# VH-VL binders against RNA-binding protein 26 (RBM26), part 11

Target 1, 75 residues: RNA-binding protein 26 (RBM26), of Homo sapiens (Human) (q5t8p6r532to606)
Amino acid sequence: TKLELRKVPPELNNISKLNEHFSRFGTLVNLQVAYNGDPEGALIQFATYEEAKKAISSTEAVLNNRFIKVYWHRE

## First folded at step 4 (VH-VL)

Design b9 (framework fv_siltartoxatug)
Fold by ESMFold2-Fast, scan of step 4:
Structure b9 (fold): chain C 75 residues (1-75), chain A 119 residues (1-119), chain B 107 residues (1-107)
Amino acid sequence: as target 1 above (75 residues)
Amino acid sequence: QVQLQESGAGLVKPSETLSLTCGVAGGSFSGYYWSWIRQPPGKGLEWIGEIYHSGSTNYNPSLKSRVTISVDTSKSQFSLKLSSVTAADTAVYYCARGPYFESGYFDYWGQGTLVTVSS
Amino acid sequence: DIQMTQSPSILSASVGDRVTITCRASQSISSWLAWYQQKPGKAPTLVIYDASSLESGVPSRFSGTESGTEFTLTISSLQPDDFATYYCQQYDSYPLTFGQGTKLEIK
């Protein structure tokens, strides 16, 4: 249910912007900016796997920035 | 295989709008980012901006107030408008293709078209 | 903006020489760098992408390496066709930026 973002520009790496984009795909239960000490990292956790899968499968660039990378979070 | 070709007026008067079109042939138009890049005579390369077939654009902040890039998927072409031109906008203008959604390098370039800003 | 600085600005060399051109990013760009070759009056052509991947159809004498924010383009045995201006370009973040160019000229 967890997605990890990389290469989020610091000016876009804030809770309100990321929530606005990812809430379109489902219910967010956790959102952490600057995740794991990376100022360009973020963690997005959805309530369900299907919601996370919709988000990562989207062809729409995150916050209109195609260089932001979306990965399944590895524990 | 894939061919890109720029077209438009080669002479533009100061304060007018520079308008160019890039035609794409020999391959699919959808699924790629298409960019405009310019090169003033004897100088280096400057990225102007890009467009996706959906119409989503990203522009160089240094030019953003003057630049509009648009797409016509039915004609497999995209266009550049640069307003309020000055002599500093005199350059060879190239269109180019990004080969993958995630990649910002350019695998195909048009031949370039010289636009001179002069009265 | 990420600044890309190339060195040298002009490089004079002879056919058969091993030449190296350097490009330095003002901040980390991982491996998101391409190299282009531009001959007088022509559009640039892609040589290397992802710092070290050789573009299809480009001679194997061209190679790219990376070390931190420093990137190099090497031509192992210079041919007459290789005299051109070379540009590096980062695609880590917007805006996309190019180096100022290195002119490789006949000694």
Scores: ipSAE 0.318, ipTM 0.860, lowest interface PAE 3.6, mean pLDDT 91

Design c4 (from a3 with light chain S93R; framework fv_siltartoxatug)
Fold by ESMFold2-Fast, scan of step 4:
Structure c4 (fold): chain C 75 residues (1-75), chain A 122 residues (1-122), chain B 107 residues (1-107)
Amino acid sequence: as target 1 above (75 residues)
Amino acid sequence: QVQLQESGAGLVKPSETLSLTCGVAGGSFSGYYWSWIRQPPGKGLEWIGEIYHSGSTNYNPSLKSRVTISVDTSKSQFSLKLSSVTAADTAVYYCARLGYSYFPSWGYFDYWGQGTLVTVSS
Amino acid sequence: DIQMTQSPSILSASVGDRVTITCRASQSISSWLAWYQQKPGKAPTLVIYDASSLESGVPSRFSGTESGTEFTLTISSLQPDDFATYYCQQYDRYPLTFGQGTKLEIK
């Protein structure tokens, strides 16, 4: 249920902005900015797999920035 | 073949708004990002901003407070407005299409208009 | 912003020469770099994209390479039609930025 973001510009890598974008796809249970020491990283965790799948499958640019990349989080 | 052509006034007075339109023919307008780029005489290229056919825009932060890009998908055209112009805004203005080698990685400019010179002078 | 620095600013060469132009990014841009050719009074035209991919219709004497943040454009045997100003451009992140240009002129 976890998605990892890469290349989030620091000015966009804040809880409020990311929550506003990703909450449209479902219920967020965890959101971490600057994830794993990466100032451009973030972790987005949804309540369900289907919500996360909807988010990663979206063709809409995250926060209107087409360079932000969304991946399935690998443990 | 995709063809782009700029149009608009070639002379603008200081403090006024520069307004240009780019007409697109010969290919699909939808599904692409469209950009404005400028080049002052004898200088290099500066990216102004881009618009997706749906209307979402991104602007160069150096120009953001003065730039508006808009789109008219029914006419296959997009436009630039640059407010509060000064002599530093004198340049050849190009419209261009952002291409991609695989969807959705737009990045390089694969088609360009011929450019139009806009002079800012009293 | 990512700064793109080209070297040399002016390069003098003769027809038949092998010519190399360099572009350095101030930070990693992966392979997200294009090269353009601009002749006086004309719009730029795409030569290379994704650092090393040759644009359709561009002669095979043009090639691009990458090594870290350094990118090169090489013309293996310079022709009269190749005298122009060349620009590199990154598309790794906003804002899109260009190098200052390299003018390739007749020796």
Scores: ipSAE 0.429, ipTM 0.873, lowest interface PAE 2.4, mean pLDDT 91

Design f1 (framework fv_rosmantuzumab)
Fold by ESMFold2-Fast, scan of step 4:
Structure f1 (fold): chain C 75 residues (1-75), chain A 123 residues (1-123), chain B 111 residues (1-111)
Amino acid sequence: as target 1 above (75 residues)
Amino acid sequence: QVQLVQSGAEVKKPGASVKVSCKASGYTFTGYYISWVRQAPGQGLEWIGEIYPSGGSTGYNQKFKNRVTMTRDTSTSTAYMELSRLRSEDTAVYYCARLGYSYFPSWGYFDYWGQGTTLTVSS
Amino acid sequence: DIQMTQSPSSLSASVGDRVTITCKASQSISYEGSSWMNWYQQKPGKAPKLLIYDASSLESGVPSRFSGSGSGTDFTLTISPVQAEDFATYYCQQYDSYPLTFGAGTKLELK
């Protein structure tokens, strides 16, 4: 259910902007900016796997910035 | 095969707006970003912005963000770039170009280009 | 913004020569082993044409006399041997981040 973002520009790495983009795919249960000490990192957690899968499979750029990288979060 | 065909030359006065079209054929229009790049006489290439036709999401170069609008019509496979409040330094050839990718989602090279649209801005 | 600095601005060569054009990014444009830059050729009155993508991959239909190399901030385009149709302007371009930026161009001229 967790996606990790990398290379998020600092001006876009805020809760409001990320919530606006990712809530279109489903219910967010956790959202952390500057995740793991990375000012360009973020963690996005959806309520369900299918919602997270929709988000990572989207062909549209996150916040109109296609250089933002979306990965499955690895434990 | 893949083809991008642009609208014809435009002559405008300072302060006017221009809207250039780019009609795509030979591929699935909604699957590829379309970028706009300009070239002033005797100068190099300058990226203006891009649009992803499927959702209509756009990314603009901050230099143009307050004056440029990119749109598309998926029914006609046509992308548009509108530039407002024109200045003499906007005189250039404007190209549309398709972004290719070596693997999804790594778009980044311009594999096909339109023929260019010449814009002249003068009083 | 990432600045792409090309050198030289112009270069004279003869058919059969080996020529090298360089491009320097103001910051690293490599990520996870990939270098996100391309090379284009432009002839007068024409749109640019893709030659090399991802620093070293030859675009389909482009002759093998064109090759690209480099990583990080320093990149080169090599043309060997130069043929008559190669006299044109060459541009590097990065796609590591917005805004996309091009070098100022290198004009390859016949001696």
Scores: ipSAE 0.258, ipTM 0.803, lowest interface PAE 3.1, mean pLDDT 89

Design f10 (framework fv_vorsetuzumab)
Fold by ESMFold2-Fast, scan of step 4:
Structure f10 (fold): chain C 75 residues (1-75), chain A 123 residues (1-123), chain B 111 residues (1-111)
Amino acid sequence: as target 1 above (75 residues)
Amino acid sequence: QVQLVQSGAEVKKPGASVKVSCKASGYTFTGYYMSWVRQAPGQGLKWMGEIYPYSGSTTYADAFKGRVTMTRDTSISTAYMELSRLRSDDTAVYYCARLGYSYFPSWGYFDYWGQGTTVTVSS
Amino acid sequence: DIVMTQSPDSLAVSLGERATINCRASQSISTSGYSWMHWYQQKPGQPPKLLIYDASSLESGVPDRFSGSGSGTDFTLTISSLQAEDVAVYYCQQYDSYPLTFGQGTKVEIK
């Protein structure tokens, strides 16, 4: 259920902006900016796998910046 | 099956505007970013910007901001690129290109290109 | 903007010989084991064609004599055994950040 973001510009890497974008796909249960000490990193956790899959499969750019990279989080 | 078909060649005078079309077929038009890339005679490729057809959201390269406008018509699966205040150095072949992907939409590459539209700007 | 610089500008190679094209980014375009760059081939009068995506992945339908390697700032496109149909201009492209930028191109010709 966890997605990891990389290459998020610092000015866009804030809880409010990321929540607005990702809440369109489902219920967020965790959201961490500057994840793992990376000022351009973030962790997005959805309540369900289907919601996370919908988000990662979207062709729409995250925060109108398609260079923000979305990965399945490795646990 | 995927095809991008562009409008025909244009000859314009300096100061005029040109609007090039790119008709998509063989895939869900609204699901993929569309970029415009130009190539001046004997020169390399230069990215102008992109549009996401679902929303109409655009991103333009700074070199073209203020002169370029990208739009689309989802009812006919067609993207448009309009360049205004044309200069002689805008003479180029203009390509539309689809942003495909294998893993994630954010990891896109230009997998299909239109045939190109030659725009000649001369006095 | 990230500047992509190719070398050489032009390359003449005999049929069956190895051709090597280099591309250097003005800053690292690799993150977490991935490299945010692609290679395209353009023949006269035609639009570019994708050859290699994500630095080393071969696009479907592209002959396996084409390969890509590298990471960070230095990338290489290799044609293991040049064929007549490979005469073209080759471009690298980064997609690490806006604006998208291409290298200036490397023209490959037969000796």
Scores: ipSAE 0.015, ipTM 0.740, lowest interface PAE 7.1, mean pLDDT 88

Design f2 (framework fv_rosmantuzumab)
Fold by ESMFold2-Fast, scan of step 4:
Structure f2 (fold): chain C 75 residues (1-75), chain A 122 residues (1-122), chain B 111 residues (1-111)
Amino acid sequence: as target 1 above (75 residues)
Amino acid sequence: QVQLVQSGAEVKKPGASVKVSCKASGYTFTGYYISWVRQAPGQGLEWIGEIYPSGGSTGYNQKFKNRVTMTRDTSTSTAYMELSRLRSEDTAVYYCARSPYYDILTGYFDYWGQGTTLTVSS
Amino acid sequence: DIQMTQSPSSLSASVGDRVTITCKASQSISYEGSSYMNWYQQKPGKAPKLLIYDASSLESGVPSRFSGSGSGTDFTLTISPVQAEDFATYYCQQYDSYPLTFGAGTKLELK
């Protein structure tokens, strides 16, 4: 259910902007900016795997910045 | 055969606006970003912004954000850049260029239009 | 904004020479093994042409005498051996973050 973002510019790495983008795909249950000590990292957790899959499969650039990278979160 | 064909040269007065077109052919127009890059006479390249034709989402260089509008018409595979409140320093060749989106390495311009010359003079 | 500084502004060479053009980013444009920068060639009156993407990947159809290297902030384009058609202006460009920025260009001139 978790997606990890990388290369998020610090000025865009805030809860309000990330919620604005990712809530379009489903219900967000957790949102962490500067995730894992990375000022350009974020963690996005959806209520369901289907919602997370929809988000990562989207051709829409995150916050209109196609250089922001979206990965499945893993340890 | 991928081609980007731009509209012809423009001569404008300060304060006017200009709308340049870029007609794409030979590929799926909605699958690639279109960027606009300008070059003043004898100078280097300056990125203005980009549009993703599928959804019409745009990203602008802040330097131009309050004067530039990028649009597209998917039925004609044409991208447009409108620049308003023109100044003499906007005199330049304006290029459209294609950029892939489908992988992590997406910021290069593999095909370019031939350029549109804009002259802004009193 | 990330500034891309190219050196030299111009360079004179003969056919058969090995030439190196450098590009320095004002901050790192590399992330987890990838470097988000490209090299272009531009001839007078023509649009730029992509030569190298991701710092070291040769674009399809570009001769192998062109090569790119570097990571972090320091990058180089090498042309070896230089041929007559290589006398042109070369630009580096970063795509690590918006706005996309180019170096000021290096003009390669025939001696």
Scores: ipSAE 0.263, ipTM 0.824, lowest interface PAE 3.5, mean pLDDT 89

Design f3 (framework fv_rosmantuzumab)
Fold by ESMFold2-Fast, scan of step 4:
Structure f3 (fold): chain C 75 residues (1-75), chain A 122 residues (1-122), chain B 111 residues (1-111)
Amino acid sequence: as target 1 above (75 residues)
Amino acid sequence: QVQLVQSGAEVKKPGASVKVSCKASGYTFTSYYISWVRQAPGQGLEWIGEINPSGGSTGYNQKFKNRVTMTRDTSTSTAYMELSRLRSEDTAVYYCAREGYYFPSWGYFDYWGQGTTLTVSS
Amino acid sequence: DIQMTQSPSSLSASVGDRVTITCKASQSIDYSGSSYMNWYQQKPGKAPKLLIYAASSLESGVPSRFSGSGSGTDFTLTISPVQAEDFATYYCQQYDSYPLTFGAGTKLELK
């Protein structure tokens, strides 16, 4: 259910902006900016796998910045 | 079936502005970015900027940021690029191109318009 | 800006030859195992045509004699065997970061 973001510009890496974008795909249960100490990283956790899959499969650029990379989070 | 058709050749004087159109057909216009790329005579390709037709958000190459405006009309599936304060060095062929998606990012130009020739001369 | 340097600027070849065009990025355009670079072909008076995307993926409808390889900063386009219709100018392009940048082009000429 977890997606990891990379290359998020620091000025866009805030809870409000990321919540606005990702909540369109489903219910967010956790959101961490500067994830793992990376000022350009973030963790997005959805309530269900299907919601996370919709988000990662979207061709829409995150926050209209197509250089932000979205990956499945690996524990 | 995917097609990008651009407006015709333009001749302008230095200091004028030009607005080039790019009409898309054969796909969902709001699902792909449109980029603009120019090519001066005998020169290579130079990226000007892009627009997301869905929200109208733009990204410009800093070199052109103070002179370029990109817009779109979703009702006609048409993208526009306006370049102001024209100089002789703006003489070029201007292309629109559809930006394709390859996970996890956008970035390849899979369909191109035929080009619009702009000549800036006194 | 990421600079894309193509080599050579021009080369002469005969039909049936194997030719290699190189492209070097001023910094890595490889992110988490993916290389964000494309190759285009342009014939006189026409718009560029996509040949290869993501460094090594062949675009639909492009002949298999075209292939791309490389990662990080060093990339190559190989044409083998060269056909008469392949005499054109070839451009590399990175899409790792803004602004998008192209190489200066390599003109493939008939000997």
Scores: ipSAE 0.054, ipTM 0.776, lowest interface PAE 4.9, mean pLDDT 89

Design f4 (framework fv_vulinacimab)
Fold by ESMFold2-Fast, scan of step 4:
Structure f4 (fold): chain C 75 residues (1-75), chain A 123 residues (1-123), chain B 112 residues (1-112)
Amino acid sequence: as target 1 above (75 residues)
Amino acid sequence: QVQLVQSGGGLVQPGGSLRLSCAASGFTFSGYYMSWVRQAPGKGLEWVSEIYSSGGSTYYADSVKGRFTISRDNSKNTVNLQMNSLRAEDTAVYYCARLGYSYFPSWGYFDYWGQGTLVTVSS
Amino acid sequence: DVVMTQSPLSLPVTLGQPASISCRSSQSLLHSSGYNYLDWYVQKPGQSPQLLIYLGSNRASGVPDRISGSGSGTDFTLRISRVEAEDVGVYYCMQYDSYPLTFGQGTKLEIK
């Protein structure tokens, strides 16, 4: 259920902007900016796998920036 | 089979306008970012413009800002480049190219290119 | 803008010999993911450009294993271990880290 973002410009890497974008795909249960000490990283956790899959399968650029990348988070 | 078929080039005088079109087939067009890249005779490649899959975001090289407009019609599987106020320096072969958007590892490259359209700006 | 600089610009090579092309970026193209946002393209005579290498070192579909990409950060190399006649063309590196997307000036590979 967890997605990891990379290459998020620091000025866009804030809770309100990321919540606005990702809440359109489902219920967020966790959202961490600067995840794992990376100022360009973020962690997005959805309530269900299907919601996370909708988000990662979207062709829409995150925050209108094609260079922001979405990955499945691996523990 | 993925195909990008271009049209709309030609000879135009300085200050004139042309509209280039790129018709896509063989893939879900609405899922892909599209770009235009040009090549002046005997010169290298220069990125011109990009449009996101939804059409909601467009980007331009400084050399064409305010003169060129990229657009797309997802119902017709077409990306277009409207070129106004053309200059001799805009003379080039123009290519449309597809940018993949996928997930880990993320794409960001031109995996398919059109055949090219020659634009000549001359008196 | 990220400036991409290729060397050499002209590369005459004998059939069967190796060839190498260098590409330097004015800024690091290495992301926290470990990937470099750099591609290599070739434009063969009379043809549209075609993808050879993506994300620094991954071969595109149909590209033979004698062609490889390497490097990280600001310094990248495209290597052909054994040049064949079909390799004639102009080779370009491109960064897609930031707008505007920028290409190197191109390296023309010719058979001697």
Scores: ipSAE 0.007, ipTM 0.675, lowest interface PAE 10.8, mean pLDDT 85

Design f5 (framework fv_vulinacimab)
Fold by ESMFold2-Fast, scan of step 4:
Structure f5 (fold): chain C 75 residues (1-75), chain A 122 residues (1-122), chain B 112 residues (1-112)
Amino acid sequence: as target 1 above (75 residues)
Amino acid sequence: QVQLVQSGGGLVQPGGSLRLSCAASGFTFSSYYMSWVRQAPGKGLEWVSEIYSSGGSTYYADSVKGRFTISRDNSKNTVNLQMNSLRAEDTAVYYCAREGYYFPSWGYFDYWGQGTLVTVSS
Amino acid sequence: DVVMTQSPLSLPVTLGQPASISCRSSQSLLYSSGYNWLDWYVQKPGQSPQLLIYLGSNRASGVPDRISGSGSGTDFTLRISRVEAEDVGVYYCMQYDSYPLTFGQGTKLEIK
């Protein structure tokens, strides 16, 4: 259920902005900016796998920035 | 059939201005990012500017920042490049190009316009 | 900026022989296994550039099987298994991992 973002510009790596974008795909149960000590990293956790899959499969650029990368989070 | 048809080039003196246009057809224009790429006589390709599908974000090469403005009109299927304060080193063939999409990012230029010659000379 | 370096810059080839062009990036272009933010284009005499390979190794529509892309990270190769007359042109690699988007210097392929 967890997605990891990389290459988020620091000015866009903001709880409010990321919540606005990702809440369109489902219920967020956890959202961490600057994840794992990376000022350009973030962790997005959805309530269900289906919601996370919708988000990662979306063709829309995250926060209108095509260089923001979305990955499945690896434990 | 995807087509990109360009117009607006010409000869201009240093310090002058030109507006290039690129008319798109054969695809859902509002769904694609667009770029301008130029080529000086006998030289290689240089990326100039990019505009996102919505028109909400624009990016520029350092050499043109503050002088060039990229814009688009999704209702008319056009992308434009307004070039101000032109310099001799801006002399080039300018191409508009459509950015293809392959998850997770945009980037490759899958279709190119025919090119528009811009000559900046006294 | 990510610097893209091509070699050779001039490539004279005999018809029917293989040809290879190298492209090196100053930074890794690897996104995930199998995906690199690296494209190849050709510009034939008097024509606009056209896409050959995208994402490192995926062939664009209409591009023949004799043309292939390979490599990962910082070292990439465009290969033509048997050169035909229509292959004459200048070949460019391009990265789109980060702004500004940057091209290699170009490799001019000519029939000798």
Scores: ipSAE 0.012, ipTM 0.716, lowest interface PAE 7.8, mean pLDDT 87

Design f6 (framework fv_vulinacimab)
Fold by ESMFold2-Fast, scan of step 4:
Structure f6 (fold): chain C 75 residues (1-75), chain A 122 residues (1-122), chain B 112 residues (1-112)
Amino acid sequence: as target 1 above (75 residues)
Amino acid sequence: QVQLVQSGGGLVQPGGSLRLSCAASGFTFSSYYMSWVRQAPGKGLEWVSEIYSSGGSTYYADSVKGRFTISRDNSKNTVNLQMNSLRAEDTAVYYCARSPWYDILTGYFDYWGQGTLVTVSS
Amino acid sequence: DVVMTQSPLSLPVTLGQPASISCRSSQSLLYSSGYNYLDWYVQKPGQSPQLLIYLGSNRASGVPDRISGSGSGTDFTLRISRVEAEDVGVYYCMQADSYPLTFGQGTKLEIK
């Protein structure tokens, strides 16, 4: 259910903008900016796997920025 | 198998307009970002514009903003560059190129068209 | 804008000898993902540019193993271990970190 973002510009790496974008795919249960000490990182957690899969499978760039990368979060 | 075939170009007077086209074949066109890169005679490469895979987002070099428009038609596998208010400094060979998107592999141009000469002269 | 600076701009080499081209960026191209968003291209006389190396060190399809890319952050090198006649052309580095995408000035590799 967790997605990790990298290369998020600091000006876009805020709770409001990320929530606005990712809530379109489902219910967010956790959202952390500057995740793991990375000012360009973020953690996005959806309520369900299907919602997270819809988000990562989207063909549109996150926040209109091609350089933001979306990965499944590995623990 | 992968091909990018360009058309358009030619000689135009300053202030005139031209439309360049790039026809793609041999791959899933809608899975790639498309860019235009130009090269003035005897000079280096200059990135001009890029359009996202869906066509929903476009980016331009400052030198062409407000004058050039990039567009694509995924049903016809084409990307186009509409060039208005042309200046002598726009004289160049224009290349179309494809780029993988939305992955760690974004940003590089793995295939390029053959190039189209645009000459802006009185 | 990220400024890309290449050195040398002219590189005469003897067949069979090694050649190296330097590329420096005005800001780091290394991201927390571990990738450097730097690519290398060659433009042979009368031809379109073609990809050689992407993401710092990965060879494109069909590129021989005598050509390699290395470096990280702001300093990158393209190396040809033994130059062949087919290698003549102008070599460009490009940063793919941010808009606008920017190229180095180009390095012209010529056989002596």
Scores: ipSAE 0.013, ipTM 0.715, lowest interface PAE 7.4, mean pLDDT 87

Design f7 (framework fv_denrakibart)
Fold by ESMFold2-Fast, scan of step 4:
Structure f7 (fold): chain C 75 residues (1-75), chain A 123 residues (1-123), chain B 113 residues (1-113)
Amino acid sequence: as target 1 above (75 residues)
Amino acid sequence: EVQLVQSGAEVKKPGESLKISCKGSGYSFTGYYIGWVRQMPGKGLEWMGEIYPGSSDTRYSPSFQGQVTISADKSISTAYLQWSSLKASDTAMYYCARLGYSYFPSWGYFDYWGQGTLVTVSS
Amino acid sequence: DIVMTQSPDSLAVSLGERATINCKSSQSVLYSSNNKNYLAWYQQKPGQPPKLLIYWASTRESGVPDRFSGSGSGTDFTLTISSLQAEDVAVYYCQQYDSYPLTFGQGTKVEIK
């Protein structure tokens, strides 16, 4: 259920902007900016696996910035 | 067969407006980004910006922000590059090219290119 | 912005000989999390649009002849044409896609001597 974002520009790495984008795919239960001490990192957690899968499978760039990388969180 | 077909050459005067087009075929147009690249006569390649036709979201190179407008009409699988007021310095070859994939939206290399639209701006 | 610098600006090579083009990025285009170099190479023949040759620094695009190869990592990259053919006369460009804005090298012109 957890997705990890990398290479998020600091000006876009805020709770409000990320919530606006990812809430379109489902219910967010956790959202952490600057995840693991990385000012360009973020953690996005959905209520269900299917919601997270919909988000990571989207062809839409996160916040209109395709340089932002979306991965399954593996921890 | 994936194909990008651009509109024909344009000869314009400074101050005139212009809109050139890039029509995609042979693939899902809304599933890929379309980028615009400028090549000044005898010079190299400059990325101007891109659009995701599915949402019409755009992103511009800082050098081109405010100088041009990129848009798309997904109903006819066509992307556009537009100037409100042309300058002689806009004389160049303009290419559209496809980038990104349905499963890899962050990929930024250009796999298919249009044939180019030559724009000449002179008095 | 990541600045891409190619060397040489122009290169004259005899038919059948090896051509080597270098590309340097002002900062690393290697992404440690996936271990990929965000670097592509294009060929542009006179009067034609650019054509993709190599992506991910070393992966050859489908239909591109085996004589073209890409190598390097981080900031220093090389495009090699092992045995130059007459049809290879063109300008070659490297491009980074690690970060916004996308940037190209200035180009290297390859000619027959």
Scores: ipSAE 0.006, ipTM 0.691, lowest interface PAE 9.8, mean pLDDT 86

